VHH binders against Asparagine synthetase domain-containing protein YML096W. Designs and how they scored, part 5

Target 1, 314 residues: Asparagine synthetase domain-containing protein YML096W, of Saccharomyces cerevisiae (q04489r210to523)
Amino acid sequence: YEVTSEIDLNFTSLSEVSKNLYAVLRDSVKKRVESIHPRHIENSPIAVLFSGGIDCSVIVALICEVLQENDYKCGKPVIELLNVSFENPRTGLFPSDTPDRKLSINSAKTLQNLYPNVDIKLVEVDVPYDEYLKWKPFVINLMYPKQTEMDLSIAIAFFFASRGRGFLTSLNGERTPYQRHGIVLFSGLGADELYGGYHKFANKPPHELVEELTRQINNIYDRNLNRDDKVIAHNGVEVRYPFLDEYVIKLSTAEIPINFKVNKLILRKVASQYLKLDGISSEPKRAIQFGAKSAKMTKDGNKHGTDLLKENRN

## First folded at step 21 (VHH; from M1 with R98K)

Design N5
Fold by OpenDDE, fold request of step 24:
Structure N5 (fold): chain B 314 residues (1-314), chain A 122 residues (1-122)
Amino acid sequence: as target 1 above (314 residues)
Amino acid sequence: EVQLVESGGGLVQPGGSLTLSCAASGFTFDYYELAWYRQAPGKKRELVAGISRSGYTKYMDSVKGRFTISRDNAKNSVYLQMNSLRAEDTAVYYCARKTPYSSEQYGTFDSWGQGTLVTVSS
């Protein structure tokens, strides 16, 4: 894929482009929801890896729309939002303190209010440090041949998130243990790569942004999917990636002006215009390892994401 | 009903020690993070110490090395051991239950006790 270098300084095409993007995203999600076996639909098979950001929020909204239109079962359909948060000794943050947890709560509320006919459950997956240590060697083995600290930070977050063991919190603050039932997981992967969602993209001139986004989307399989799918699959679930639909990628790379891909501007436009997601934070999304605070899970701050893991494989 | 009851406050001399206790009821104690807050006269309430579900702790800088927060899940209690007390530690100390949802005035803590007064004076 090649990202266009077109610039629309007057934003004259924003409305049309956002409309087209909404259409292909909607279809992408619809196709992926409708392909779920009917028996599974009856069992509420859908979960979303949920950071609270605009990408996963858009996915949730689109899923809700599809479910409402198709009425797959009698009763209120269920969507589980899987939010992982780590106890990190380095940062001193507890699971309830992480940026993603806070964001997820707010976004979940927004979604719940928008779609009252869908039972949207925010599953708070809290990971104690001891639990992290316990599963760390196992995750290292699963993500092989990936061997960096960054890989571990990301992989282990997906491992626990997809495991889906956590808590539900009621309106009155009552926490109840909860185990995920969803077996088809949706991921917002691709949105940051397509629409310039990462902090590192901030303040890049257009030509550099084009180059970076082109690189990101074309390397997404090697950098992300090989690692993430293996780790998540261990938990007996399938992951689906609506943003990685061929039509979504083609339209996004070729037809969306580059200046609309600053901090996911175009996606935010879609969200606000078509999904009423105005309440979602406009802040750039943190990568999962930073949002969930799974990065550098030691008291020693000397580790870098690019460092190779020192632990030997079992 | 969620209840938190603090105890152990009192008058102590500088350099002295005091242990605060908080007894919790009305919820599953093990499911929650806990914290001690304090509020001095004319000041805002501030976090003194927090303890995770698994027992990891955090402290404000001024009390590091002097205060220790701990929890006993079997007794549904959280404690604050305060050593080497200083005049600036004088405050009403509150026990708090933390939830991810902000429903109260102070952060994400949704339940507070009545507080216990600690006075450090010569």
Scores: ipSAE 0.814, ipTM 0.915, lowest interface PAE 0.6, mean pLDDT 91
Fold by OpenDDE, last read:
Structure N5 (fold): chain B 314 residues (1-314), chain A 122 residues (1-122)
Amino acid sequence: as target 1 above (314 residues)
Amino acid sequence: EVQLVESGGGLVQPGGSLTLSCAASGFTFDYYELAWYRQAPGKKRELVAGISRSGYTKYMDSVKGRFTISRDNAKNSVYLQMNSLRAEDTAVYYCARKTPYSSEQYGTFDSWGQGTLVTVSS
């Protein structure tokens, strides 16, 4: 794929482009929801990896729309939002203190209000440090041949999230243990790569942004999917990636001006115009390892994300 | 009904020690993070110490090395051992349960006890 270098300085095409993007995203989600065997939907709710950001929120909203149209159940359909948060000794943050947890609570509330006919459950996946240590060696083996600290921090977040063991919290503050049972998990992966969502993309000149986004989308399988899918699949879950739909990628790379891909401007436009998601934060997204605080889970602050894992150092 | 009852406060001389206790009832104790807060006269309530579900602890800078928070899940209790007390530690101390949902702000502590007064004076 080649990302266009076209610039629309006057934003004259914003309305049309946002309309087209909404259409292909909707279709992408619809295809992926409808491909699920009805018995699975009836017996197991759809889950979404949920950080509270605009990407996963858009996916949740689109899923809700599809579920409402198809009436899969006699009862209220259920969607599980899986939010993982780590107890990190280095940062001193508890699971309830992480940026993603806070954001997820707010965004979940917004979605619940928008779709009252869907039972949207925010599953708070809390990961104690001891449990992190316990499963760390296993995840390291599972993500092979990836061997960096960054890979570990990301993989282990997906491992625990997809396991789906956590808590539900009621409005009155009552916490109840919860175990997810589901086969299908949706991910917002690709949104940041397509629409410049990462903080590191901020303030890049257009030509650099084009190069970076081109690199990101073309390497997404090798860098992300081969790692993430392995750890998620271990938990018996199939991952769906709506943003990585062929039509979504083609339209996004070729037809969306580059200046609409700053901090996911175009996606936010779609969200506000077509999904009423104006209440979702406009802040640049943190990568999962930073949002969930799974990065550098030691008191040793000298580790870098690009470092090889100690067990694999020759 | 959620209930937190603090005890152990009193008058102590500078350099002295106190142990505060908080007895909890009306909820599953093991599912929650807990904390001690304090409020001095004319000041805002501030976090003194927190303890996670798994027992990890955090402290405000001014009490590090002097205060220790701990929990006993079997007794539904949280404790604050205070050593080397200073005049600046004079405050009403509150035990708190943390929840991600509150009427005012998400991610804050939503349940408080009545507090116990700690006075450090010569």
Scores: ipSAE 0.809, ipTM 0.911, lowest interface PAE 0.6, mean pLDDT 91
Fold by ESMFold2, look of step 21:
Formats: structure tokens, sequence, C-alpha cells
Structure N5 (fold): chain B 314 residues (1-314), chain A 122 residues (1-122)
């Protein structure tokens, strides 16, 4: 794919481009929901990797819109929002302290209020440090040849989120243990690469941003998806990526002006204009590993995201 | 009804020790992180120490090395051992069930005890 270099300085096309993106993204979610047999939708949850950010919240809202189109159900359909947080002995952060957990709680409540006919469960996947240490060598082995501290922080967060062992918290604050039941897991992967969500994009001149986003989307299988798929597949789920639908990518790369791809402007516009996600659409972007605080879990404060990991050979 | 009941406060001389206790009821204790906070007259309430579900601890800088938080899941209790007490440690001490949930979104529920007064004076 090649990202267009077109710039719309006056934002003349913003309304029409956002309408077109909403339509193609809704279709992407729709076909990924409808390819789940109807008996399974009514009898098992749909799962979503959920940080409370705009990417995953848009996906949840679109799933809810698709589910509302069908009326042959014996009860509320169930969506499991899988949010991970780690104990971090180095920083002293507990799972309850993490920005992603707080954001996910607020975003889940917004979605629950918007879609009362869908049972949206926020699964709080709290990872004790002992559990992190237990599974760390296994995840390192799964993500080979990827072997940096950044790769580990991302992969371990996805491993525990997709495992889906955590808690539900009721309105009165009571927690009950919960295990994910959904076998189809939706991921917001691709949104950062298509719409300029990473911090390193914020100050690039347009022609460098075009080059970088083109690189990012063309390499996503080899860099991000291959690592993530290996780790998530261990937990017995099939992952679906609505932002990586061929028509979503084609529209996003060829038809959206490059200046709409700064800090996900176009995606935030879709969220506010078509999905009533105004409060969520204004929240700053956080990468899952930074918001979940997994990137610096060691007691050695000098480790960096590019540092090589100790090889785990049994 | 969620209840947190602090005890063990009192008057102590500088350099002395106290053990604060907090008995919890009305919730499944080992599903939660716990903490001790304190508030001196005219001051903002501040975190003193926290303990995770698995027992990892954190402390504010001024009490590190002097105070020790612990939990006993079998007794539904959290403790604060306070050694080498100083005048600036004078405050009402509260135990709390930590939560990321805001009362705005989830309504009001008790997350704090009634407090126990610690007075450090000569």
Amino acid sequence: as target 1 above (314 residues)
Amino acid sequence: EVQLVESGGGLVQPGGSLTLSCAASGFTFDYYELAWYRQAPGKKRELVAGISRSGYTKYMDSVKGRFTISRDNAKNSVYLQMNSLRAEDTAVYYCARKTPYSSEQYGTFDSWGQGTLVTVSS
C-alpha cells in the first residue's frame, strides 16, 4: 500500500471522509461478526482487547451496532472487554493505579450506557508479579525472533489479556472472579499505523509522515501481527482485526488526506460524529504496554525498550 | 455493608512505636489492594503505604524504613507497624480498600475506615 501525500489544509473534505471511513469500518466489523455462526453469537461472548482508548472503543461500538440488527437471541448478547494491568515492584504501581485501567473503566461505562441491550463485561485482568515471572520465559520463547524489552512488554500484555483471567466489578464495588469465554477476539491493531497514533508521528513533516505510515502498514504482519498472533493463539482464540480489512486499508491509505492522520484525527472524528464517543475521542493515545505499565516491570531501572532480553534456553 | 475499622492509635513519645490494625468485613478481602492513608490537621490526606493482592508493598518516602504494612487474608486484616515515630507523623490514620472506580460513575460505597488518631508528642 502507498499512503497518499494529499493535504487538505482547510479541512474541506473532513465530513465526507469521516462518513466514508465510518461506512467501510462498519462493514469490516459487520462481516467479521457475521462470519461467527449465529448459534455461537447467541451462546458465547465476543471478546475485545480493551485499553479504553479510541481504537478498541470504536470497535466495541460497531460490534454493538451490528448485534442490534439481529433479533433472534435468547437474551442479551455478551461482549468481554479484556483489560490487563500489572503489579510493578520497580515503580510501586498496582493494577488499580494504572492509567489504562482507569480509562477502561470510564470507557466501558460509557459503552454500557450507550448499549444497554448488550451485556458489556469489563474483565479486569490483574497480573500479580509472580504470575508475570512464571510466564515470562514462555512468552519470550513464543515471540522469537523478536527479542527486545519493548517486544516482551507488548507480548506479555497481550498474553495475559487474551488469557482473560480476572475479575468483574459490580456497581456496588464487589469483585467476582471471571474467565473469558469468547473464542473470537477483536483487536484494534492497525489504527495507529493507519491514522498516526504513535507519539513519534506527532511532529513529522507531511512527506516523512507519508513514508513512515506507508512503512508501518506494509510491515505490520512481520513486526506486530506475527508476534501478537503467536502469543494470543496460545490462549485458544481467533483474533480479528477490523482495521486491517483490505477496504479499510485501501480507503485509509489512498483517500484520507495525510493531515487527518495526526493523532488519529480522522478516527476521533468518526468516534464523536457517528458513535457518540465524545468523551473517549478526546483522551490521549497510550500504547498498551505503557498504559499497562509492563514496559519497566524489572527492578532494574536502567533497562530500555531496545535492550536485548536474556535468552531463555531450557 | 463494607466496613473498615481501625484501631491501635494513641499518644506516644518521639522514637516510640505503635501498631495500627484494620479489621475488614462485608467484602472478599483478598480480591483487593489495601492501603493506609493519613491526614494531619490542615493538611491534605496522603498515602502512607499500600499493599497489593499478592503482598507487594509501597511506602511514601518519609516513612520508608520506619513503617511496615502487612496483610493477613485469613483474618481479613491489614496492619501498619510504625517505628521511630516523629512529631510529623501525628495524624488520623485511615485504612482503605483501593479502587480505580470513581464515585461519579459507580455511586458511593465505603472505601475508608473511620480512622485512628496517632499523636506523637513529648
Scores: ipSAE 0.577, ipTM 0.817, lowest interface PAE 1.6, mean pLDDT 82
Fold by ESMFold2, fold request of step 24:
Structure N5 (fold): chain B 314 residues (1-314), chain A 122 residues (1-122)
Amino acid sequence: as target 1 above (314 residues)
Amino acid sequence: EVQLVESGGGLVQPGGSLTLSCAASGFTFDYYELAWYRQAPGKKRELVAGISRSGYTKYMDSVKGRFTISRDNAKNSVYLQMNSLRAEDTAVYYCARKTPYSSEQYGTFDSWGQGTLVTVSS
């Protein structure tokens, strides 16, 4: 893929581009929802990797719109929002303190209010440090051939999120243990790469942004999917990536002016105009290891993200 | 019915020590992070110390090294050992479940109890 260098300084095409993006995103989500259970979605929840950011919130809203188009003979359909937070002795943060947890609580409430006919469950996957230590060697083995501290911090966050063991919290504060039941897991992967979501994109001139986003989307399968799929699949789930749909990528790279891809402007426009998600935070999304606070979990404070893991050196 | 009942406050001299206790009932204690808060007259309530479900602790800067929070899941209790007390530690101390949920989106996660008064005075 090649990201267009076109610039629309007056935002003349913003409405048309937003409409077209919404349409292809909706089609991508619809295709991926309807392929799960042709006639029995009611008996199998849909799971979503959920950080509370705009990417995953757009996916949840689109899933809800697809589900509302169908009549079901029993109860509400169920969506499980899987939010992981780590107990981190190095930073001193508790799972309740992590940026992703706080953002996810607010975003889940917004989605629950918008879609009262869908049972949207925020699954708070709290990871105690002793549980992290117990599973760390196993995750290192699963993510082979990836071997760096950064790879571990990302993979272990996805491992625990997709395992889906945590708590539901009711309106009165009561926590109930909960285990994910969904076998299909939606991921917002691709949105940052297509629409300029990482903070490192924020100050690039247009020609550098074009080159960087082109590099990011073309490398995403090798960089992210090979590591993440292995870890997530161990937990018995199949992952769907609506932003990586062929037609979504083609439209996003070729037909969206580059200046609409600063801080996900075009995606935020779709969210506000078509999905009523105005209240979702505009802050740039952190990579999962920083939002869930799994980065550099070890008490060995001299490790760098590119360092080889000690377990592999024994 | 959810209850957290504070006790152990009193009058103490500067440099003295005091142990606060909090007895919890009506909920599954080990599902929650817990914290001690304090409020001096005319001031906002502030987090003094927190303890995670696994027993990891955090403290406000001014009490670090002087106060120790602990929990006993078998007794459904949380404690605050306060050493080297200073006049600025004078406040009503409250025990609560530590929550990321704001009262603006939910009611208070817990209702505040009466607390236990700590007075540090020569």
Scores: ipSAE 0.653, ipTM 0.846, lowest interface PAE 1.4, mean pLDDT 83

Design N5
Fold by ESMFold2, fold request of step 24:
Structure N5 (fold): chain B 314 residues (1-314), chain A 122 residues (1-122)
Amino acid sequence: as target 1 above (314 residues)
Amino acid sequence: EVQLVESGGGLVQPGGSLTLSCAASGFTFDYYELAWYRQAPGKKRELVAGISRSGYTKYMDSVKGRFTISRDNAKNSVYLQMNSLRAEDTAVYYCARKTPYSSEQYGTFDSWGQGTLVTVSS
């Protein structure tokens, strides 16, 4: 694939491009929901790898729209949102402290309010440090030959999310143990690569962004899918990737101006205009980036200015 | 009914020691992270120490090395061992279950005990 270098400085095509993206993404989700064998539908087959960000929230909303079109003979359909948070003795963060968990709680509430006829369950997958240590060597072995710290952080998060052992929390604060039923897990993978979601893209000139996004989407199977598929398949589930649908990629690379792919502008527009996700699409860029970075521990992380800002906010 | 009952407060001299206890009931204790908070006169409540479900701990800077939080899941209890006490430690100490859910969104969801007074004087 080749990402277009087209720039639309006046945003004259934004409305039409966002409408077209919504349509093709909805079709991508629809075919991936409808291809689940009917014998599984009554056993709650659908889960989503959920961080509370815009990517996965768009996917959840689209799944809900597809489900409400279908005839359903027993109760409400169920979607399980699998949110993982780690106990980290090195930083002192508990699962309840993580920005991802807090964002996921708020995003899940928004989605539950929008779709009261779908039983949207936020599954809080809290990972104790001894569980992390127990499975870390196993995940490293599955990742071979990928061995970067970034790859490990992502793969471990996917492993525990797809294992799906966690808690549901009721309105009165009561936690009950919960094991996912979902055997088809939806992932927002591809959105960062298609729509410029990684922080490192935020200030690139358009020509560099075109080159980088083209490289990212063409290499995604070698870097991301092999790692994620192996790790998630260990837990006996299949992963589906609506953003990696052929028609989604073709439209996204060829028909969306490059300046709409800074910090996922076009995806945020779809979320607000067509899915009523204003609360999620307007979340501060810092909150979204911190969530992704808290799951990844790199040697050369953010500069001290960012860390000091957290401690100086009072 | 969620209940947290603190005990063990009192008057101690600077440099002394005190052990606070918190008995919990009305919820499945080992499903939650727990914390001690304190509130001195004219100040907001502040986190003193927290303990995760698996027993890992964290502390505010001014009490590191002096205070130790622990939990006993068999007795549904959380403790705060306070050593080398200072006048600045004078406060009402509260036991709480730690939650990422906001009280504004979920009402008075987070539960606090009545507190136990610690006075470090003379």
Scores: ipSAE 0.581, ipTM 0.818, lowest interface PAE 1.7, mean pLDDT 81
Fold by OpenDDE, last read:
Structure N5 (fold): chain B 314 residues (1-314), chain A 122 residues (1-122)
Amino acid sequence: as target 1 above (314 residues)
Amino acid sequence: EVQLVESGGGLVQPGGSLTLSCAASGFTFDYYELAWYRQAPGKKRELVAGISRSGYTKYMDSVKGRFTISRDNAKNSVYLQMNSLRAEDTAVYYCARKTPYSSEQYGTFDSWGQGTLVTVSS
């Protein structure tokens, strides 16, 4: 795929481009929801990896629309939002203090209000440090041949999130243990790569952004899917990636001006214009390892993301 | 009904020690992060110490090395050991359960009790 270098300084094409993007995203989600066996939809909720960001929120909203349109259930359909948060001894943050947890709560509330006919459950997956240590060797083996600290920090977040063991918290503060039951898991992977969502892209000039996004989308299988799918699959869930739909990628790379891909501007436009998601935070997304605080899970702050894991740990 | 009952406060001299206790009821104790707050006269309530479900602890800078928060899940209790007390530690101390929901802001502590008064004076 080639990312276009076109710039629309006057944003004259924003409305049309956002309309087209909404259409292909809607179809992407619809296709993926409808491919699920009806018995599974009726008996098991759809799960979504949920950081609270705009990408995940858009997916949830689109799923809700599809479910409402198709009336799969006589009862209220259920969606499980899987939010992972780590107890990090280096930062001193508790799971409830992580940026992603806070964001997920706000975004979930917004979605719940928008779709009262869908039972949207925010599953708070809390990962104690001792649990992290316990499963770390196992995750390292699963993610092979990836062998960096960054890979581990990402993989282990997906491992625990997809496992789906956590808590539901009611408005009165009552916490109830909850285990995910869904066999299909939706991921917002691709949104940051397509629309410049990562914080590190925020200050790049247009030509550099084009190069970087081109690289990201073309390497997404090797850098992300190869690692993440293995880890998630272990938990018995099938992952679906709406943003990685062929038509979504083609449209996004070739037809969306590069200046609309700063901090996911175009996606935010879609969200506000078509999904009423105006209340979702406009802050650049933190990578999962930073949002969930799974990065540098050590008392010794000397590790870098690019460091190789010790051989004895593999 | 969620209840938190603080005890152990009193009058102590500077340099003295005191242990505060909080008895919890009406909820599953081990599902929650816990904390101690304090409020001095004319000041805002402030977080003194927190403890995670797994027992990790955090402290405000002024009490580090002097105060220790701990929990006993079997007794549904949280404690605050206060050593080397100072005049500036004088306040009403509150035990709290952390929840992601509050009337003002998500991710705040709530359900605190009536508090226990700690007075440090010569």
Scores: ipSAE 0.819, ipTM 0.918, lowest interface PAE 0.6, mean pLDDT 91
Fold by ESMFold2, last read:
Structure N5 (fold): chain B 314 residues (1-314), chain A 122 residues (1-122)
Amino acid sequence: as target 1 above (314 residues)
Amino acid sequence: EVQLVESGGGLVQPGGSLTLSCAASGFTFDYYELAWYRQAPGKKRELVAGISRSGYTKYMDSVKGRFTISRDNAKNSVYLQMNSLRAEDTAVYYCARKTPYSSEQYGTFDSWGQGTLVTVSS
């Protein structure tokens, strides 16, 4: 894929481009919801990797729209939003303190209010430090041949999120243990790479942004999916990636002016115009290891994300 | 009914010590992070110390090294050992479940109890 260098300084195509993006995103989500056997979708939740950001919130909203189009709304379908947070001795943060947990609580409430006919459950996947230590060697082995501290911090966050063991919190503050039941898991992977979501892209000139986004989307399968799929598959879930749909990528790279891909402008326009998600945070999305606080779990300040793990050989 | 009842406050001289206790009932104690908060007259309520479900602790900077939070899951209790007390520690101390939820999202999540008054004075 090659990202267009076209610039639309007057935003004259913004409305038409956002309409087209909404259409292909909706089709991508619809295809991925409807490929679940109807008997299973009526009796089994759909799971979503959920950080509270715009990417996953758009996916949840689109799933809800697809479910409401069918008679599923009469039997209240269930969506499980899987939000992971780590107890982190380096930072002193508790799971309740993480940025993704706080954002997810607000975003889940917005979605619950928008879709009262869908049972949207925020699953708070809290990971104690002892549990992290217990599973760390196992995840390192699953990551092979990936072997860096950065790889571990990402993979272990996806491992615990997809395991889906946590709590639901009721309106009166009561926590109830909860285990994910959905076997189909939706992921917002691809949105940052397609629409310029990482904070470091905010000040790049257009020609550098074109080069960077082109590189990001072409490398995403080798860089992200190979590591993540192995750890997620261990937990028995089938992952769906709506932003990586062939038609979504083709439209996003070839037909969306590059200046609409700063801080996900075009995706935020779709969210506000078609999905009523105006109130969800516009801050750049954090990579999962920083939002869930799984990065740099050791107290050794000299370890870096590129350092080789000593457990790689074990 | 969710209850967290504070006790152990009183008048103490600067440099002295107190142990605050909090007895909890009406909820599954082990599912929650717990915290002590304090509020001096005319001031905003502030987090003093927190303790995770696994027993890891955190403290505001001004009390670090002087205060120790602990929990006893068998007794559904959380404690605050306060040493080397200073006049600025004078406040009503409250125990609560530590939550990322604002009261605007959960209008009756937890009500504040009466607290326990700590007065540090000569």
Scores: ipSAE 0.633, ipTM 0.832, lowest interface PAE 1.4, mean pLDDT 83
Fold by ESMFold2, fold request of step 24:
Structure N5 (fold): chain B 314 residues (1-314), chain A 122 residues (1-122)
Amino acid sequence: as target 1 above (314 residues)
Amino acid sequence: EVQLVESGGGLVQPGGSLTLSCAASGFTFDYYELAWYRQAPGKKRELVAGISRSGYTKYMDSVKGRFTISRDNAKNSVYLQMNSLRAEDTAVYYCARKTPYSSEQYGTFDSWGQGTLVTVSS
């Protein structure tokens, strides 16, 4: 794919472009929900990798809209929002302290208020340090040939999130153990690459941003999916990627002016205008390993994400 | 129904020691992180020490090396061992479940008991 270099300085097309993006995103989510057999939806939840950010929140809102268009026998359909947080000796933070947990609680409440006829469950996947240590060698083996500290920090977060073992918290604050039941798992992967979501893209001139986003979207299968798919598939789920739909990518690369792809401007516009996600649309993006606090789990603060892993890492 | 009851406070000389206890009931103790907080007269309530579900601990800087938080899941209890006490440690001490949820979202989730008064003076 090739990202357009067109710039719309006066934002003249913003309304039309946002409407078109909403339509293709909605169709992408609809296709991926409706390909699930209706009896399966009625008998088990849909799961979502959830950090509370705009990408996953848009997906959840679109799933809710699709679910509300259909008559299901099971009463309220169920969505499981899988949010992972690590106990981290390096940062001194507990799972309750992580930025992604706090953001996810607020975003889940917003979504629950918007869609009271969908049972939206925030699954708080807390990972104690001893559990991380127990599974660390296994995840290192699964992500082969990927082999950096950064790869591990991302893969381990996805492993525990997709395993989906955690707690639900009721309105009175009571926690109940909960295991993910959904076998179809939605992921927001692609949004950063299409709409300029990574922090490192801030302040790039337009021609450099065009080149970088073109490179990112064309390399996403080798870079992200190869690592993530093996780890997530171990937990017995089928992952779906609405932002990687062919029509979403074609519209996003060819028809959205490059200046709408700074800090996900166009996606935030869709979220606020069509999905009532104004409060969520203002939040900054964090990579999952820093938001969930899986990065640099040891007390050795001098390790870098590009450092190669060794077989006996702790 | 949810209760965390603090005890063990008292008057102690500088350099002395106290052990605070907190008895919990009305909830599944093992599912929660726990913490001790304190509030001195005219000051904001502050986190003194926390303990995770797995027993990992953290402390505010001024009490590191002097205070030790621990939990006994079999007794539904959390403790604060306070050594080398100083006048600035004088406060009412409270035990609570540590939560990322605001009280505005969850009513009485972080309810506060009477606390236990620790006074450090000659």
Scores: ipSAE 0.632, ipTM 0.837, lowest interface PAE 1.4, mean pLDDT 83

